# VH-VL binders against Imidazole glycerol phosphate synthase subunit HisH (hisH): the designs that were tried, part 10

Target 1, 208 residues: Imidazole glycerol phosphate synthase subunit HisH (hisH), of Pelagibacter ubique (q4fnt5)
Amino acid sequence: MNVTIVDYNSGNISSVINSFKEVAKDKVNIEVTSDLNKIRSSDKVVLPGQGSFKSCVDALNAINGLVETLNEFTVTNKKPLLGICVGLQMFADLGYEETETKGLGWISGKVSKIDNQNNKFKLPHIGWNEINIVKESKIFEGIKNKSHMYFVHSYEFIPDDKSVISATTDYSSNIVCSVEKENIFGTQFHPEKSDKLGLKIIENFLNL
Below, E stands for the ipSAE of ESMFold2; O stands for the ipSAE of OpenDDE; V2 stands for 0.75 times the mean of E and O plus 0.25 times the DockQ between their complexes.

## First folded at step 1 (VH-VL)

Design t04 (framework fv_temelimab; at its last look DockQ between E and O 0.03; V2 from the best seeds 0.00; counts 0 for: pae E 11.2 > 2, grease 19.5 > 18.9, SAP .502 > .496, placed apart)
Fold by ESMFold2, look of step 2:
Structure t04 (fold): chain C 208 residues (1-208), chain A 123 residues (1-123), chain B 106 residues (1-106)
Amino acid sequence: as target 1 above (208 residues)
Amino acid sequence: QVQLVQSGAEVKKPGSSVKVSCKASGGTFSSYAMHWVRQAPGQGLEWIGAIIPIFGTAAYNQKFKGRATITADKSTSTAYMELSSLRSEDTAVYYCAREGDYGDYWPDAFDIWGQGTLVTVSS
Amino acid sequence: QIQLTQSPSSLSASVGDRVTITCSASSSISYMYWYQQKPGKAPKAWIYAASSLQSGVPSRFSGSGSGTDYTLTISSLQPEDFATYYCQQYSSYPYTFGGGTKVEIK
């Protein structure tokens, strides 16, 4: 099996690479590339994202044919894809970080700043927080409700179709922290930084 | 910016417990994680655990899980760390620490430290 | 658990020397943090996110590295730099520190 972590100049993805390779060992080949043919031939794709919504979208668009290739992989061919942090956020139609920016449009919705309730809550939401698993999930197999995951974000994905939400976290309000729609999986938290439980989520994704 | 003031030094016998306090003033308390770090004489730093007061959720270094209890009282802006079943190797300076009131998308260093509380465990 | 191995554990150096301290993680981390500690005092944040200097830290200090290998460098050692330096990871629980590097006057 071949799994591609998309390297689109989104910053330092070493933790994502190392965690996936640690779980994959000799069972799964982990490729780190933006090569379109390797992405097309992959069994699964991981889309990490760090920084702003706009900077990540711009970085994807700077690689000719990459967005189209990801659309074909994900929407047309319905192969498994995992988005991490801004990678999840880019599933949206629109993001409002810095400026209004068109996302990938795979899961209808918007990315908006977390309501800090008149400065009651610090932004960004940083650190370990509990997740509330709200539906049956392939990637949460063996993960107990109220497990702790690592968060660092100021913006939240608000999907139009609430049935895609697989987990929430309580910070200011019930913030979407995981989505699962057919072949499309996303986490707002960083499984690569969430210790053994994060590695279990990675394992579940690789075993799909 | 926030300041952290800890309770005074304590001398304890093996098998007893100690509860160290850390009072925050001059800044935001509830939404920032408060960490506990210890340093045995002549040795390095060891993270014990942390609490985010607004959530009431504590996380622990597995080495101390079952012996350490970290709590916070929002009404007094005070965090507590209790260590039970004390042993001589628990002799250390215990610090509370946290990031400053400003953060970004990445975790920041512990910018703000309490003065430390010496706990001596001896018979 | 991510173990941090700091090297050397101590060193003696003269004013004006270039000093390099290394910190190696047992698995990849996103960013390394560095603290300076003087005797009898709490640690002070010194370098955050591997390479960014805290406010008031002299420009003779620098940090570098990624993945598992990180360094702190003092380009020209000054008398006020004699202290113990600790590296620290904030990527996953338990948060761990290196064993420290004591920098002393030769």
Scores: ipSAE 0.007, ipTM 0.453, lowest interface PAE 11.2, mean pLDDT 87
Fold by ESMFold2-Fast, scan of step 1:
Structure t04 (fold): chain C 208 residues (1-208), chain A 123 residues (1-123), chain B 106 residues (1-106)
Amino acid sequence: as target 1 above (208 residues)
Amino acid sequence: QVQLVQSGAEVKKPGSSVKVSCKASGGTFSSYAMHWVRQAPGQGLEWIGAIIPIFGTAAYNQKFKGRATITADKSTSTAYMELSSLRSEDTAVYYCAREGDYGDYWPDAFDIWGQGTLVTVSS
Amino acid sequence: QIQLTQSPSSLSASVGDRVTITCSASSSISYMYWYQQKPGKAPKAWIYAASSLQSGVPSRFSGSGSGTDYTLTISSLQPEDFATYYCQQYSSYPYTFGGGTKVEIK
C-alpha cells in the first residue's frame, strides 16, 4: 500500500511524517510529496496543515493542479483522506481567519474563531483535552471515550450537517474535534502529537 | 540551526512597563509556539504565556493576565512580551523559548531558549 | 493548577554516584518534561515525554514514570552533570514547573 502525505510547504510536518512511518513500518510505503501522479496513484492521502486557514489554502492553490488532483482523489474517486488540524479546517466552504477565504468545500461549513466567552477562556486552545466520541467511527476503533488528545488552535470548524461530527471536546463550548463523511476523515487535534492513542488513530486510518 | 536572540537588560521604575523582544533565525517562525518564562533571582521557573504567530492570539498564565501582552511580528520573525505596572517582585530573567518538534508522536517541549533578558525593577 | 513537588530540593554527590530525582504531580498528567540549568545559563531541554532523551543528552540519563509520579536518574554522575534539574508538566494550562533539584559536588 502507498500513502502520500501532501507536502505543500505548510510549516513543519516532521512529526506527521515520523508518526506515519513508525506505524507503517515495512508494511506501508509512505511518500512525502506534492507530485500529482503520486497522489493520484496512492491508496490513501494525508493532508496536514500548519498555519492560518488562508495561508494553507493559498499554499495549496500555489501548486498548479494540486487542488484539482485532491478533488479527483477524494470527491470523484472516493479514496480515503485524513486532514489534520488546518487540514481538517480546509474541508470547509469558508474560513474567516484574517480574511474571508474559500476552502475546499468538501464538507459544508465555516471556520471561525473559538468563542472564548469575552476572554473567560484562553486562546489558543493548547494542550491535552478529552474527546467526546459522539458516533461510532473507524478512526476511533480501540479508543475509549474521554481519551486525551493534543490540541493547538484558535479557530474551529463548524459543519452545517451535524451528522458528520464524530467527536467533540469541551473548551469554552462544545468544539468539533473530528469529522467523518464517507471516505473523508479529519481531526482538529494532532494524532502525531497524542502519544500511543494518536498512533492508534493513525493505525486505524491506515487499516481502512 | 534555529537561534533565539533577546533584547538587552533593562532597569525600570515601579509602575512603568518593559517590552522584551525575541528574534528567531534559521527556521520557520509562524507555525511554532513561542513561550515566555521568567526566573526571579534564586527562584524557579514560571510560565507567563505563549503565542503561535500564525494565529496572532496569545495564551496567558492567569497570574499575568491584564499585565502581560505577548505579540509577534511575522515579517521580522520577532516575538515580544510587554509587562506593565511593574513591581519590585517582577525583577527576573525573562526567557523566550520555542516549542520544538520531537520525533515520534510526542508533544513538543521547549527545545530552543533565548539567552535571557534581565529586568530589574527598582526605585 | 497542577502543582509539581520535586524531591530532594538539593543533594550532594560524588563523581560516579547514582543520582535519583523525583517529581510528584497534584493530579494525573499526560507527560513530564525535564530541564537542566547551569548557573547563569538558560535551561536546556533534557528529557521529554517522561522517558525520551533530548538529542545530545548522554545515555547515563534516564527518565521514567506515569500518572502522578516521575523520576530522573543519572547512573554514574560526571563533573558536567552538576546543575539544577526542573520537571515540567505539559498537560494543561498553565504549564507549571517543579521547584528544582540542585545537584552539588560533595
Scores: ipSAE 0.006, ipTM 0.475, lowest interface PAE 13.7, mean pLDDT 86
Fold by OpenDDE, look of step 2:
Structure t04 (fold): chain C 208 residues (1-208), chain A 123 residues (1-123), chain B 106 residues (1-106)
Amino acid sequence: as target 1 above (208 residues)
Amino acid sequence: QVQLVQSGAEVKKPGSSVKVSCKASGGTFSSYAMHWVRQAPGQGLEWIGAIIPIFGTAAYNQKFKGRATITADKSTSTAYMELSSLRSEDTAVYYCAREGDYGDYWPDAFDIWGQGTLVTVSS
Amino acid sequence: QIQLTQSPSSLSASVGDRVTITCSASSSISYMYWYQQKPGKAPKAWIYAASSLQSGVPSRFSGSGSGTDYTLTISSLQPEDFATYYCQQYSSYPYTFGGGTKVEIK
């Protein structure tokens, strides 16, 4: 099995790479690349993202054919894809970080700044917080409800179809922290930084 | 055989800081969660926090958040726990403990422990 | 956080006795472990709460339970078994321990 972590200059993805390679061991081949042919031929894809919504989208678009390749992989061929943090956020139609930016549009919705209730809550949301699993998810196998995951974000994904939500976290409001739509998986939290339970989620994805 | 060797006993004054080290030898270090647990004299066990060295991210008991800092140096296979603003109630034996892997990369119990480091906080 | 209550806090028993220690969680947990600690020593991982067999642990030890209630049983107490036993949950942060049960010689 071949899994590609898409490297499109979206920030420091070393933690993602290390965690996935560690979990994969010799059972799964992990490729880190932006090579379109490798992505196209992969069995699974991981789309990480750090920084702003706009910067990540711009980075994707800076590589000719990458968005189209990802669309073919995810939408046309229906192969498993995991978005992490801004990677998840880019699933949306629109993002409003820095400026209104068009996302990938894989899951209808928008990405907006978290309402911190007049500084009652600090942004960015950084640290461990428990997740509320609201729907069964393939990547949450063996994950107990109310498990803690590691968050680093100031924006939230608000899907139009609430049925895609697999987990939420309570911070200021009920924030979506995981979605699942057919072959598309996304986490707002960083499984690569979420101790053994995060690694379990990674393992679950690799075993799909 | 994997062993955890901790730094020596410390005597500190209230308000000061202490940094305890835990060096792993005889096995892998980076991929295992390293936990810190303390035990006051004649009392039970209390979890402080943990780190997975390869990731560099630590989790903390909220009771210690802001005072406890857990770090790891992969190059020396050493984990650290620093506790600031010490008070008499912090007097305890501090243990590092590795969460072992009993299967397919799923950590389970704390299977390897350091020998403990006594930290005494007194005026 | 999940509170773990052990019962009893201490007990006196004789060699050959059957000993039962309980651990009650404030909420349902999925991961529980028992540790054995002797004076002046670090705790030792002892038995998975839902297992009757553990590598390196005598067969006289067994663990049972689910949800919120767990039990450690020593079928026939031996001299080397006198120690303090702790239950621990690692289902959610912060990880927590029971208050301990000291098994003393009568």
Scores: ipSAE 0.011, ipTM 0.518, lowest interface PAE 9.6, mean pLDDT 91
ESMFold2 (binder alone), look of step 2: mean pLDDT 89; pTM 0.918

Design t05 (framework fv_temelimab)
Fold by ESMFold2-Fast, scan of step 1:
Structure t05 (fold): chain C 208 residues (1-208), chain A 123 residues (1-123), chain B 106 residues (1-106)
Amino acid sequence: as target 1 above (208 residues)
Amino acid sequence: QVQLVQSGAEVKKPGSSVKVSCKASGYTFTDYEMHWVRQAPGQGLEWIGAINPETGGTAYNQKFKGRATITADKSTSTAYMELSSLRSEDTAVYYCARDTYYDILTGYEFDYWGQGTLVTVSS
Amino acid sequence: QIQLTQSPSSLSASVGDRVTITCSASSSVSYMYWYQQKPGKAPKAWIYAASSLQSGVPSRFSGSGSGTDYTLTISSLQPEDFATYYCQQYQSLPLTFGGGTKVEIK
């Protein structure tokens, strides 16, 4: 099986690469590339994101044909895709970090700054926090409700359709931390930084 | 609970070498870069270099290239910095510091530091 | 290499004072990082990504800036804030620190 981690110049993705290779070992081929033909022929795709919503969307758009290829893979051909952190956020229609920026539009919704209640809570939301699993999800197989995952973010994805939400976390309010829509999976937290349980999520995705 | 524990103080003669260790615990050692920073008495902070413990890849400040060697031992979760051809101006406290390498534009950089190792170079 | 210049090199202030420390980069950086160091101790991460406070840092601290000009502000200085503060860039290698600003009691 071939899995591509999309390298679109979004910053250092070494932890994502290392964690996926650790789980895959010699059983799954992990490629790190933005090559359109390799993405098209992959069995699964991982879309990591580092930096702001705008910087990541701009970086995707800077590679000719990349967004179109990801749309074909994910929306047209319905192959499994996992978005991590900003990768999940880019599923949205619009993001408001820095400027109003159009996302991929795969899951209707918006990315907005976490309401920290007039500075009662500090941003970013950083560190270990419990997830509340709100529906059955393939990537959470074997993961107990209230398990801890690692977060570092100031913005949240607010989907219009709550049925896509697979997990939330409580910080200043209930924040969406995972979504699942058919073949599309995303986590706001970083499974590559969430120790043994994060590796289990990666394993679950690879075993789809 | 993340901890970085460094080896003890060293007194060295000019022309010799020193090897300082930094033992990591409380996290997956290979998931974070380890950096080395020094501080001469009464002076500011100066970056020496870094290692990716997973790959063994290193980066050095050109000022120390050829004299500094940074290594990591995965089996003991320990990073090392060796500095050769010591001079009196190398007298400093040497620190290891952990760096997160994901989300570099919004994340914390040197979030945990070792306690420091004083290296004194004197005759 | 990117040079970071901190101003002032030192300042004397009283408890309750507003303190402002600046850091100027020789070329544009995406974010600035700040560290607090007390005598005889390792530096402690204080502010990251220009304006985000590390866990446990009091709210009287704030960071701001973009491009080449960055600022650390203490709105009402407390006794435990007397320390040396260093800025640091992570835009390019070699990683560089400012010369430090020593905040000392009057």
Scores: ipSAE 0.000, ipTM 0.417, lowest interface PAE 19.9, mean pLDDT 87

Design t06 (framework fv_temelimab)
Fold by ESMFold2-Fast, scan of step 1:
Structure t06 (fold): chain C 208 residues (1-208), chain A 124 residues (1-124), chain B 106 residues (1-106)
Amino acid sequence: as target 1 above (208 residues)
Amino acid sequence: QVQLVQSGAEVKKPGSSVKVSCKASGGTFSSYAMHWVRQAPGQGLEWIGAIIPIFDTAAYNQKFKGRATITADKSTSTAYMELSSLRSEDTAVYYCAREYDSSGYWDYYYMDVWGQGTLVTVSS
Amino acid sequence: QIQLTQSPSSLSASVGDRVTITCSASSSISYMYWYQQKPGKAPKAWIYAASTLQSGVPSRFSGSGSGTDYTLTISSLQPEDFATYYCQQYNSYPLTFGGGTKVEIK
């Protein structure tokens, strides 16, 4: 099996690469590339992201044919895709970080700054926090409710259709931290930074 | 185990450019970030930027953006840092450092293995 | 940019003394990293993820802290511990170091 981690020049993704290679071992071939033919021929795709919503969307759009190829892979051919952190956020229609920016539009919704209640809560939301699993999800197989995952973000994805939400976390409010819509999976937290349980989520995705 | 060996000391004139190399041996080169950090005489550590060789993509401290260029050659397992428009304030020891190979449960981004350093003197 | 302030900038101590170095961040961070540097040499990774000792680091060293305040402690100073110690954050770019704390023989 071939799995591509999309490299679109959006910051340091060494943790994502290392974690996927560790879980894959010699069973799954992990490629790191923005090559359109490699993405098309992959069995699964991972869309990581580090930085702002705008910087990541701009970087994705800067590579000719990349968004079109990802749309074909994910929406037309319905192959498994996992978005991590900003990767999850880019599923949205619009993001408001820095400027108003159009996202991929795969899951209707918006990315907005976390309401920190007049500075009662620190932003970014950094560190370990419990997840509330709100529905059965393939990537959460073997993961107990209230498990701890690692977060680092100031913005949240708010889907219009709540049925896509697979997990939330409690911080200043009830924050969406995972979504699942058919073949599309996303986590706001970083499984690659979440110890053994994060690696289990990666394993579950690879076993889809 | 990874070992990093840097190129030798350089003396440069103001306005010129310098290119420092960092050759890795043992371990994996392509998958881990290689950082560049400098230290002026008697001063502390200052981060310049980093590259992950497999991506051919570098991140920079804005202070050096436009003057610093970080590259990697996977065929020779060598990382490079080029600094242009040199000033006397650029006189420093320049270090390369490879990120920790966490590979398993914990991914910690600290600089595990360091080169011996390259002294760059900008003289007039 | 996250600024790291180390205190003290230097200290003089005798063998067997308990030494404490602090590092304060301008905003909350998840982990602090510490490096040891001896004169004329490259820094060595010393403590990572706030409290985990690098392989080969003596157990007299410990790290602690959360949020904005972090500490490196040496419970019983030895001759080989005389060095400059730097804290470092990895929460955001640019990566930043503290100004260093020089531990000198008394």
Scores: ipSAE 0.005, ipTM 0.451, lowest interface PAE 15.2, mean pLDDT 86

Design t07 (framework fv_temelimab; at its last look DockQ between E and O 0.03; V2 from the best seeds 0.00; counts 0 for: pae E 14.1 > 2, grease 20.2 > 18.9, placed apart)
Fold by OpenDDE, look of step 2:
Structure t07 (fold): chain C 208 residues (1-208), chain A 122 residues (1-122), chain B 106 residues (1-106)
Amino acid sequence: as target 1 above (208 residues)
Amino acid sequence: QVQLVQSGAEVKKPGSSVKVSCKASGGTFSDYAMHWVRQAPGQGLEWIGAIIPILGIAAYNQKFKGRATITADKSTSTAYMELSSLRSEDTAVYYCARDSEYSGYDYPFDYWGQGTLVTVSS
Amino acid sequence: QIQLTQSPSSLSASVGDRVTITCSASSSVSYMYWYQQKPGKAPKAWIYDASSLESGVPSRFSGSGSGTDYTLTISSLQPEDFATYYCQQSYSTPYTFGGGTKVEIK
């Protein structure tokens, strides 16, 4: 099995790479690349995202054919893809960080800044927080409801179709922290930073 | 109390690169966003970008078009800002800054470095 | 990016005067902050969330506003208040600052 972590110059993704390699061991081949052919031939893809919504989208678009390749992989061929943090956010139609930016549009919705209720809640949301599993998810096998995951974000994905929501977290409001739509998986939290349970989620994805 | 100490003044030629450091002491480092702001002589303030050291996640002002690179070393509690392809317009005092309570995101910058003058001249 | 326009860019006033500085945003924003900066020094956080004074800021300072229009007011200018004031928004990246208002002694 070949799994590609898309490296599109979105920042330091070493933690993601290390965690996935640790979980994969010698059972799964982990590739870190933006090579279109490798992405196309991969069994699964991980789309990490660091920085702003706009910067990540711009970075994707800066690589000729990458978005189209990801669309082919995810939408046309329906192969498993996991978005992490801004990677999840890019699923949306639009994002409003920095400026209105068109996302990948794989899941209808928008990415907006979390309402901190007049500074009642600190942004960005940083640290451990419980997740509320609201729908069964293939990547949440063996994960108990109310498990703690690690968050770093100031924006939230707001899907139009609430049925894609697999988990939320209570911070200011009930914000979406995981989605699942057919072959598309996304986590707002960072499984690579979420200790054993985060690694379990990674394992679940690799074992799909 | 948190203190931010920056590296010394730099004189650079056009086309070269400069890397400014910002060492934090007296508090935690990893969980707080470190911002970089510059101020040209006699001018206003301009946000360059920021990093969250614990994850190494950085955000940038697109104005710099990839010339700016912000990094952090958690082991030394030091943040870095590197600016490449320097031009005369990059002459400014460069500041690192962070929030006192949580992070620099969406909150005022309560802690500032002393500033680092970077002069770009032929 | 969100542009912030301060008015005036500079003003001359006397001790005891009422001073008003405005900051206009190109679009509606929240998370507006004000900084005070003196020559050769880094800016200091002064007002947060449009109207809340930072610790140590005298009560003669006040902030108000919402949407696109914000104001910093000094009810009675004191000698230590002569400085440059900047508004700043953290509503959207890139974070942006106003052009500054230099308050000088008349």
Scores: ipSAE 0.021, ipTM 0.567, lowest interface PAE 6.4, mean pLDDT 92
Fold by ESMFold2, look of step 2:
Structure t07 (fold): chain C 208 residues (1-208), chain A 122 residues (1-122), chain B 106 residues (1-106)
Amino acid sequence: as target 1 above (208 residues)
Amino acid sequence: QVQLVQSGAEVKKPGSSVKVSCKASGGTFSDYAMHWVRQAPGQGLEWIGAIIPILGIAAYNQKFKGRATITADKSTSTAYMELSSLRSEDTAVYYCARDSEYSGYDYPFDYWGQGTLVTVSS
Amino acid sequence: QIQLTQSPSSLSASVGDRVTITCSASSSVSYMYWYQQKPGKAPKAWIYDASSLESGVPSRFSGSGSGTDYTLTISSLQPEDFATYYCQQSYSTPYTFGGGTKVEIK
């Protein structure tokens, strides 16, 4: 099996690469590339993202044909894709970080600034926080409710269809931290930084 | 950049407690975990625990959980580590240390305090 | 708890020598870091994520490894490189350090 981590200049993705390779060992081929033909031929795709919504979207668009290839992979062919952090956020129709930016539009909704409740809560939401698993989930198999995951973000994804939400976290309000819709999986937290349980999520994704 | 300044050296009797402070400046205090690491004379490094100031959550090496208390005061940008029931083997330099600034995935301890020597002697 | 075993515990080398320090984990880790420490000073982050050099670290340093086996190499030892080097994992709590490798002047 071939799994591609999309390398689209989304910052330092070495921890994502190392974590996926650690879990995959010799059993799954992990390719790190922006080559469109390799992405098309993959069995699964990982879309990492860090920084701002706008910077990640701009970086995707800077690679000719990449967004179209991801749309074909994900929407047309319905192959498994995992978005991490801003990778999840880009599933939205629109993001409001820095400026209004069109997302991938795979899951209807928007990305808005976390309400810090008049400075009661520091932004970014950073560090270890509990997750509340709210529905049956393929990637949370073997993961207990209230497990801790690592977060670093100032903006949150607000989907229109609440049935896609697989987990939330309490930080100022109930914040969506994972979505699962058919072949589309996303985490706001960083599984590559979330200790053994983060690696279990990676394992569950690779075993789909 | 971020600077971590610790309280001064301490000499303590066995069975007493010590509280070491670590004041952060030149960055955001609440964003990142503050770690405590100790080093006995001529020995290696040992992680004691950490606190996430914005969440108020502390984690401990189980070896220290019944004796160590890690706290943070966001208003003064200061973290604290208190170690009780001191023994001679607790003689060490105690460091506070912090992760990278907000922008990455990696967790090296990029910023270290100068260290606080705690000597436990009768 | 993941135990990290460094080898050697100390070495004596001359300027210009190639030195290799190993770090073996008792179980697989995904995040390995290296620190340099001079006497009387706090450790300095040196290599992150197994192979990436921190800012200001000379290119004669390199890191490699995955799973349980990691290596720090100095291709041509310089006078300022005489220090103690520690590996550290942040994969699982408690976070642990190797016992250190003291690199001394011959």
Scores: ipSAE 0.000, ipTM 0.473, lowest interface PAE 14.1, mean pLDDT 87
Fold by ESMFold2-Fast, scan of step 1:
Structure t07 (fold): chain C 208 residues (1-208), chain A 122 residues (1-122), chain B 106 residues (1-106)
Amino acid sequence: as target 1 above (208 residues)
Amino acid sequence: QVQLVQSGAEVKKPGSSVKVSCKASGGTFSDYAMHWVRQAPGQGLEWIGAIIPILGIAAYNQKFKGRATITADKSTSTAYMELSSLRSEDTAVYYCARDSEYSGYDYPFDYWGQGTLVTVSS
Amino acid sequence: QIQLTQSPSSLSASVGDRVTITCSASSSVSYMYWYQQKPGKAPKAWIYDASSLESGVPSRFSGSGSGTDYTLTISSLQPEDFATYYCQQSYSTPYTFGGGTKVEIK
C-alpha cells in the first residue's frame, strides 16, 4: 500500500510524517512529495496544512497541476483522503482568514473566525479538548466519545450540510472538529499531536 | 477606480528579451495578485503567470518557466513581465490583469491593462 | 493541465436571437469564469462562479453549469453583444482559457 503525504511547502510537517511512519512501520509505504504521478498512483493521500487558509491555498496553486490532481484523486476517483487542520479547512468553498479565498470546494461550506463571544474565550483555541462524536465514523473506530485531542486554531469550518459532521468540540460554541463525506475525511485537531488516541485515528485511516 | 497602464509596443529580434511594464493607479497595489496573459494574433488567451503576494514569489505556467520573470515594484505600483529567448511564436499582445480578492466572489481578472503588442521578427 | 473546449468556435446571429455557448473542461472544476472581448480591446470580466453576473452586465446574460460542463446564454441578442466570449478556469494552475466563441452578425 502506498500513501502520500502532500508536501506543498505548507510549513513544517515533520510531526505528521513521523506519526504516519510510526503507525505504518513496514506495512505501508509513506511517501512525502508533491509529485503528481506519485499522488495519482497512491492508495491514500494525506493533506496537511500549516499557516493560514490563504497561504495554504496559494501554496497548493503555486504547484502547476496539483489542485487538478488532488481533485481527480479525491472527487473523480473517490480514493481516501485525510485533511489535517488547515487541510480540513481547505475542503470548503470559501475561507475568510486574512482575505476571502476560494478553497477546494469538496464540501460546501465556509471557514470563518471562531466567535469568541466578546473575548470571553481566547484565540487561538489551543490545547487539549474533548471531542463529541456525533455519528459513526470509520476514523473513530475504537475512539470513545469525550476523548481528548490537541487543538491549535482560530478559524472553523462550517459545512452547509450538517450530515458530514462526524465530531464537534465545545469551546465558545459547538465547533466542528471532524468531517466525513464518503472517501473524504478531515480533522480540525492534530492527530499527530494527540498522543496514542491520535495515532489510533491515523491507524484507522491507513486501515480503510 | 483601478486602472492598469502598460508600456508601448515593442519590436524584437529572435533570441532577445522583452520587458513589459504595467503601472497600477487607484486602489491598493500590494494586496492584489497581478497576472500576465497573452494573445497571439487571431488566437485565444494564454496565462503566463502571476505574482502571489502571500508567497513573496511569482507563479508561472510551466510552458513559460525559465523564460518568463514576473516582478513588482511596490514603490512605483508597477509590475513587470520579462520574456527571454524570444521566438516568432511569441508575437502577441501581452496583458496585465488584476483579480480582486476583496470584492466578494470577483476573483476573475477584474481589471485589465490596454495590452502591449510584442512583435518578434528578423 | 485542464483543457477547456468551447462550442461553437463561431456563430452568426440576428438581434433578438437566443444564443448559447458551451464550455467543457477536461476534468472537473469548481470555478469557471466568462469574459467578453471586443475587437481591439482587452477582455472584460463578464460572469464569475459559473452563474453570477459582473456589475453592469445586462440581465439577458446568464451562466450555468458545474463539474465539467458550463454554458453562457444570451436570451435576446443586442447589437452591443457582438463579441468573442471566453471561458476560463481558475480552479487549478496553470489557469486556462477556452478557444473562444465569436458571436458575429448574420
Scores: ipSAE 0.320, ipTM 0.763, lowest interface PAE 5.0, mean pLDDT 88
ESMFold2 (binder alone), look of step 2: mean pLDDT 88; pTM 0.911

